# Designs tried in a protein design chat: VH-VL binders against Mitochondrial import inner membrane translocase subunit tim50 (timm50). Part 8

Target 1, 142 residues: Mitochondrial import inner membrane translocase subunit tim50 (timm50), of Dictyostelium discoideum (Social amoeba) (q55c70r191to332)
Amino acid sequence: PGGKKYTLVIDIDALTEITKTSKYPTLYKRAGLDFFLDHLRKDYEIYLYFNGNIPQNKYEQLQFKIDTNGKYFTGLLYPETGIKERNQFSKKIEMLDRDPSKVIFIDAASPYDHPNVINIGKFKSNSKDKLLIELLPVLESF

## First folded at step 25 (VH-VL; from x03 with heavy chain T58I)

Design zc3
Fold by ESMFold2, fold request of step 26:
Structure zc3 (fold): chain C 142 residues (1-142), chain A 121 residues (1-121), chain B 107 residues (1-107)
Amino acid sequence: as target 1 above (142 residues)
Amino acid sequence: EVQLVESGGGLVQPGGSLRLSCAASGFTFSSYHMNWVRQAPGKGLEWVSWISYSGSYIYYADSVKGRFTISRDNAKNSLSLQMNSLRDEDTAVYYCARETTDWNSYGMDVWGQGTTVTVSS
Amino acid sequence: DIQMTQSPSSVSASVGDRVTITCRASQGIYSWLAWYQQKPGKAPKFLIYAASSRQSGVPSRFSGSGSGTDFTLTISSLQPEDFATYYCLQYNRFPYTFGGGTKVEIK
């Protein structure tokens, strides 16, 4: 059991960009990512969401590059778990067996019809934005 | 040379158990996902189970969930499949196969020769 | 689970023929489909990944195409060593699932 007040579901595309420079693609982290996750894991259970075009056999490699010591993420989610069905985003979060009002989504795609979705756009590796750090006060105020 | 060698097949009665082993050599075993794939006599290929390169993620075909357990020992370069509550339909040649972890690729590129499991009364 | 429907189940062909094999997925799998070749008494041989990318050492007469739910393997000019059974495999999501196979036989 987590004992944590809130659940955070974060689209991997909001946190990272993967470039195809070799058979060892580089994963670029959005500015402040490690600080963001380390601060929030104290009060949030955190799920990493894979938004559909990545085969499931790649998930551990990506998780390892973001969370090398296995301390940030409670688990992994993907489209077949149903939390982001094309037009029923909010109905499927009950599959997590959590209070929906305490589940917050950090999304990279088009806005969904759910009050707890924060869309910060897809990260591109040439960006130097500070959006993750700017979100901390909002997420800590819940 | 890259090799995978299965062992542990044999004749067993329904409800019995067998443990299959797959010995790996000639490559960095801990850098590859591993699979078990089976083929019943005269039938097609059936994927059975997968274990990630670290051993942290494991998946099974629905037909074997709860009866089969995949495991790996990266220090000993070995893959195992514990098979319990065996049924007639589990009769097959069982292959172990390594799966590339190269990001831009996919494939079970090296297979063992197979080991035969026969479940009969 | 994702079901893979492969057709035809068999085809009789002559050396030099063009052979086309199809697989259809029960739901979208993007391009995450592989093709394997198996000769009698042997382990399968990996041919194609990502629907259309040939594994190193696979002859150029083998080509794959498709995305979403519909995929094809084409052998542009059948050679004597190509008489075998061919399987597609979806690897988008676990459990991985093979198609039923297509046996390519001498006419």
Scores: ipSAE 0.598, ipTM 0.876, lowest interface PAE 1.0, mean pLDDT 85
Fold by ESMFold2, look of step 25:
Structure zc3 (fold): chain C 142 residues (1-142), chain A 121 residues (1-121), chain B 107 residues (1-107)
Amino acid sequence: as target 1 above (142 residues)
Amino acid sequence: EVQLVESGGGLVQPGGSLRLSCAASGFTFSSYHMNWVRQAPGKGLEWVSWISYSGSYIYYADSVKGRFTISRDNAKNSLSLQMNSLRDEDTAVYYCARETTDWNSYGMDVWGQGTTVTVSS
Amino acid sequence: DIQMTQSPSSVSASVGDRVTITCRASQGIYSWLAWYQQKPGKAPKFLIYAASSRQSGVPSRFSGSGSGTDFTLTISSLQPEDFATYYCLQYNRFPYTFGGGTKVEIK
């Protein structure tokens, strides 16, 4: 229906695993990642959330490996933006000028009790699942 | 012979403008992030601005936001800093510096000789 | 902005001395700290990245350590060419910020 679309914020660890290499990191994509993002971008603004101790000057290189043509993500978020503070949904999401009730966070780290957070665990490159594909009906129910 | 050469410095009155240039040679310019770093007389280093290897991401120090514009031309191997609304506190030697994009490292490993900007009178 | 507090401002030392320089960040920066050396009238020279990793060609007498907010640069046996001003730089988040510098001068 008409009106504002929902906003999806996805932890990079829910989508990928980065491993050490001799010079370039190997980024392993969770099964169905491209299909998942391509389907959801029609109805969702999608933000990629960086976590851990990755310096900000690496963000473009990581985003490029996931979204080479810039078609999936509306923007990038990281811990200092305040969206995820000590395992709770941050009121600072209002810095995005968005209705908090229409923001869904796909989390990979420590589960916490919030109606707008879906925790699917960290992706490990030696496992294969269809969890991203299985989430599509849930997210399409709005 | 990896080199960075700054130019465009000079004497200017407060409120004036200057455009600094940095010519790169001896390396693949489009594979490096670029920085401007300045140093006021007798003072320490101050980071001014950064532009990513593709030019897609740009950041500024708070002291220069809205007045300075960084840009790069990867076809001409050049970096620029347009400086508007100059103030006395902008007086400094301005360096351009390339920054590595290797995943497992970091560094502003090659610097130019600097170009002097003096804002006075 | 992340403030970097560098100390001491100046060190008077002799050739052969062990010199330790510290930087403290106003908030956690993990290990994303670099060290630079600068002599008067010259551009800075890159020494250390990721708090402890030496750039190629940097003598082994230079070492870095630390993580989080507290970092050190150590020169294990000061040489005549090491008299210079040293700066730390945090590169965890923009804007990048330098410490105020430490001048290592001959006693």
Scores: ipSAE 0.600, ipTM 0.867, lowest interface PAE 1.0, mean pLDDT 85
Fold by ESMFold2, fold request of step 26:
Structure zc3 (fold): chain C 142 residues (1-142), chain A 121 residues (1-121), chain B 107 residues (1-107)
Amino acid sequence: as target 1 above (142 residues)
Amino acid sequence: EVQLVESGGGLVQPGGSLRLSCAASGFTFSSYHMNWVRQAPGKGLEWVSWISYSGSYIYYADSVKGRFTISRDNAKNSLSLQMNSLRDEDTAVYYCARETTDWNSYGMDVWGQGTTVTVSS
Amino acid sequence: DIQMTQSPSSVSASVGDRVTITCRASQGIYSWLAWYQQKPGKAPKFLIYAASSRQSGVPSRFSGSGSGTDFTLTISSLQPEDFATYYCLQYNRFPYTFGGGTKVEIK
């Protein structure tokens, strides 16, 4: 068991965009990202989710760019963890020793019609939305 | 000169233990992921284990999980493989290999000469 | 785990021949495949990453292609120094897995 009320699983594409054309790629953060993560880590265990087109040997480098001091993320998840499959919210959250009703997934890709899945869309670095900040009251109401 | 040198191989009975070491020189060791790869006599390459540049992430082949432990000491430029509960099928040449962390590439580009482990009753 | 099926197991060829080696992954790996060359008694040498990108210093007669599950290494005009065993490696997900190898021999 964890010592926090809730578990949050966040798709990296909801938080960041990476330029692929640079010799040294740049990671762009969605507006309010650092405040969002710092605020929620007090009551949430936060997992960073990597969807399928990034080789696994690059995950730590990406995590470091978002969470340089190792303060935000409890761990990393990816498709083989089975959290979401074919319009179903996965039961593999049980392997994290957590109450499934207290696991929330912030998704960027395919919409799931599930009360514990919140889709805020894929971040594009030329957008100026405040969706992360607007989401805070919703996450506080769980 | 960029170099990796393995040591610690030898003859061991089944159920025994060995510790392999890999000494790195000529490059910034903490900037590279590290691998152990083995090759049984007359056979192909088998990936054994990987440890990330920081040491924070570690993965093993199923054939060695629970018996082998990879570790690194970035201050001493050294990689280790602790091998316990050794079996006949662990007999092989063991290579250490560095893996680039360059975003736009991949590769185990520098390998040691290998150290031989023989598990024999 | 992702299994890599490499074929053929061996090829007998002459200098100047075009040689083609294939690897098939048990599931999609995008383009995250590498090729290695190994001569007897030596450590492997890195040739190609990302299915088709040559490592610096690798001769242009080596080329790679493919994506998803099916991948090919081609040597366009075999040279005497190219007689060796070639391995593919998928690095999309852990555990990394090598193909079984293809020995390229002198006819």
Scores: ipSAE 0.605, ipTM 0.879, lowest interface PAE 0.9, mean pLDDT 85
Fold by OpenDDE, fold request of step 26:
Structure zc3 (fold): chain C 142 residues (1-142), chain A 121 residues (1-121), chain B 107 residues (1-107)
Amino acid sequence: as target 1 above (142 residues)
Amino acid sequence: EVQLVESGGGLVQPGGSLRLSCAASGFTFSSYHMNWVRQAPGKGLEWVSWISYSGSYIYYADSVKGRFTISRDNAKNSLSLQMNSLRDEDTAVYYCARETTDWNSYGMDVWGQGTTVTVSS
Amino acid sequence: DIQMTQSPSSVSASVGDRVTITCRASQGIYSWLAWYQQKPGKAPKFLIYAASSRQSGVPSRFSGSGSGTDFTLTISSLQPEDFATYYCLQYNRFPYTFGGGTKVEIK
């Protein structure tokens, strides 16, 4: 299932920052996000994970702001799916119905012990980090 | 003027069907999530169904799932609710309601006048 | 599903009274809550989003507070036009759920 070699689940907080400073929130993308997703979609089935503080009625709009043409994301995940436990990606990877050895989680949470999780921290628009660019070669090497 | 106008309500026997319509005007309909909310006589408000601005995402209350179908035609500025297998407990005033796009003031800011559905043998 | 427990179900009050209505969510909904006013034979009216914003035309005597699970709508000084039924609504998760309503009636 899926048609891709690997599965990538990414917390939206790792990719973007959403600010409510105006009437309409602004979504800031982490540097290299489009490039990152465009390259990974070749071999990865990519899922976007939304934390519980984002209402479900915002999922489509936020996904659109990141993936306007619907090229990157295979689907959406959220708390009710059970993919996270206590704000950490679950070790029960079998819930995804994928080979656990081929599932990668990109998390925004503080580092924790999980063999499939890469923590890159919550993105802040003023960080100017190159974490996605640095991570891409690693993910492409699989 | 921003407004929603419901129609299609009426009297129907149990097991029957009705199709409600909601006509939107005065705003860019395709930019807004839409809802159906109902209110049984003398009772509180009950959310029935939700449809995203594009129509790509839809949700139903368990009480109507499998029987009701929400849809929208953005080109015609219309929202619909197909109601099948109607039950006595479906008797209510049905409202269509628009959700705001403002995250800092979010809610259902525009409501229709409602259309009455009466299910009775 | 998220249950919204609204209290009281009814309150008798006089003009000038302070009226407080509470909604409690069965789980955390952050600030994704709205308050509505409904008068007999009329559609509901959007009043306040959470604790932050009154809708245009809503008098300042209406205020909202709370986050997480406990939310409050306050009418500081009840006016004749305020006699109505009030509802809270959570829209953090589907299904959306309304509180049971609070009827504010004249004493």
Scores: ipSAE 0.861, ipTM 0.933, lowest interface PAE 0.5, mean pLDDT 94
Fold by OpenDDE, look of step 25:
Structure zc3 (fold): chain C 142 residues (1-142), chain A 121 residues (1-121), chain B 107 residues (1-107)
Amino acid sequence: as target 1 above (142 residues)
Amino acid sequence: EVQLVESGGGLVQPGGSLRLSCAASGFTFSSYHMNWVRQAPGKGLEWVSWISYSGSYIYYADSVKGRFTISRDNAKNSLSLQMNSLRDEDTAVYYCARETTDWNSYGMDVWGQGTTVTVSS
Amino acid sequence: DIQMTQSPSSVSASVGDRVTITCRASQGIYSWLAWYQQKPGKAPKFLIYAASSRQSGVPSRFSGSGSGTDFTLTISSLQPEDFATYYCLQYNRFPYTFGGGTKVEIK
């Protein structure tokens, strides 16, 4: 729906690092994040996935820090009560009413190998990787 | 002084409606998530509804979904709870409660004095 | 929904006693738990966040511990002003859920 070719689900830990060093959280963006999301939103329906460690009452603030204008993300995904295995692709896909073959998950840490899952590792703010930029040609080739 | 003051409680018949209000003062209201929590006579605390600082996100307890509507006016430092189709089991003291903005000490740190809602025929 | 099982429902104790209250979540809530104290006719008072932070003005005899599913509130030496009802609250997921409460009463 929406004329998008695929649905892209991205783990927030793959895009950012959140620290609680003070009263307010600090969010560090992975290099090229804005460009990455802006480029992909043309062809992808993009969802931001929150892991179970992040309470729901923090979703809006975190989303706002990444997508201030609300132009990147179609929606938010998160484990519902009863879902214990957050790294299971099938469980993540079940959160969407989409064809599983057209859903791509960018995971921060996945122990399994699946053609629709791209593991780019958990982001650390001390990293200077170019993984997001390098991933763009791959995602555009689909 | 940081303060929340509830109002609007009263006696109402089953099926009736009430609108509760919570007036906030002493802090930047628009920066805080807000809650309604109720307590039936002699019973424990029950979370009722939550609204984010901007009002963009709202959640309800199953027991009140479709009947209660939470809203806020940040310009007026006001939180509201429209209660329709009231039932006997809705009888309780209703509190408005502010959530902290401190991620290292998170909870409902400020409460109003409560307003009493009695549903009875 | 996440159920919070709080125990005991009531406890009779004397001044100076050690009191322990437990809350168990039906699933992992990490550290997203808060403890509250409520006295008759009064609104609840925020006591402790998880196992690490007492609110300002909360005596050191109150402490919290636990993570995941099991959490504990401990009053090391009960004082006269501590007789009240205590509640835990999880806010990891909506709906928020309180424990059933524990009434600490004088023996």
Scores: ipSAE 0.796, ipTM 0.910, lowest interface PAE 0.6, mean pLDDT 92

Design zc3
Fold by OpenDDE, fold request of step 26:
Structure zc3 (fold): chain C 142 residues (1-142), chain A 121 residues (1-121), chain B 107 residues (1-107)
Amino acid sequence: as target 1 above (142 residues)
Amino acid sequence: EVQLVESGGGLVQPGGSLRLSCAASGFTFSSYHMNWVRQAPGKGLEWVSWISYSGSYIYYADSVKGRFTISRDNAKNSLSLQMNSLRDEDTAVYYCARETTDWNSYGMDVWGQGTTVTVSS
Amino acid sequence: DIQMTQSPSSVSASVGDRVTITCRASQGIYSWLAWYQQKPGKAPKFLIYAASSRQSGVPSRFSGSGSGTDFTLTISSLQPEDFATYYCLQYNRFPYTFGGGTKVEIK
């Protein structure tokens, strides 16, 4: 599976803030996002997860805004059914078709605790944010 | 003037094939997601297929999966729908429709006049 | 798939009447819904996005409301040119799905 040691699934709301601005959405990246993704892609198969609050027709545009060169993300993940399943770990695993023990989720919000889930909260635009930089050594130590 | 013009409709026998085309003008075609929507005689609207602005993402209605192929040529401002293994229930007026880019007013804002596909005999 | 149940299928009304059309989604679609108007022999026309925005040239008598699963299109005072068939469309998830349509007829 991609030759990577682990699979990382990251909620888009944990990495970015998206606002509606007339004709085009505005996407704000969490500080250090490019650095974060560039380093992790070495050992992680990285998927961008949409938690259901964004229409599928926007996924490509948003992915492009985060990963313009298409070098960070292996693919996109999103719930196939209702909104009630969007944050369920079991459903995410099912969509990914990977060994759960090798999958790490970075969630903006989670209704449950799981050893493979890291909740970092929903991102609000802040240039002084250091969360990704702080998280990177942890993820690299796995 | 922003417009879409469908062509390629006609009469075909069951099992036959037909290729529809949609010519776009008056706007930057490569910036817009495109759709095919059809309407059987006296019936409602049915979404058929969607293709992203780049062509990288494509979706189909279950009723046409494996039989229809949507494609686009952004250099030629054209959208196509290759229809194979046509069935009687595919008889309809086929519209191409552009999606807006405005998140505050999102929908299919530009439609062609449609091209008629009749599967019979 | 998300099913869109539109009601009523038809309504007879007079000029000046208030007309309300409803669409119910089988699951939550937030506000990702649009309303269309279609007249005989013509392509559909985009009217309203969700509960907020009318397309350019759409009269103020048309309004949309709702979120989640229940949505309504309201014509506050029906005019002669409003007799047509109306459709809702969800585009939250693929496949896109239209409502069954509502034909607004002259009483």
Scores: ipSAE 0.803, ipTM 0.911, lowest interface PAE 0.6, mean pLDDT 92

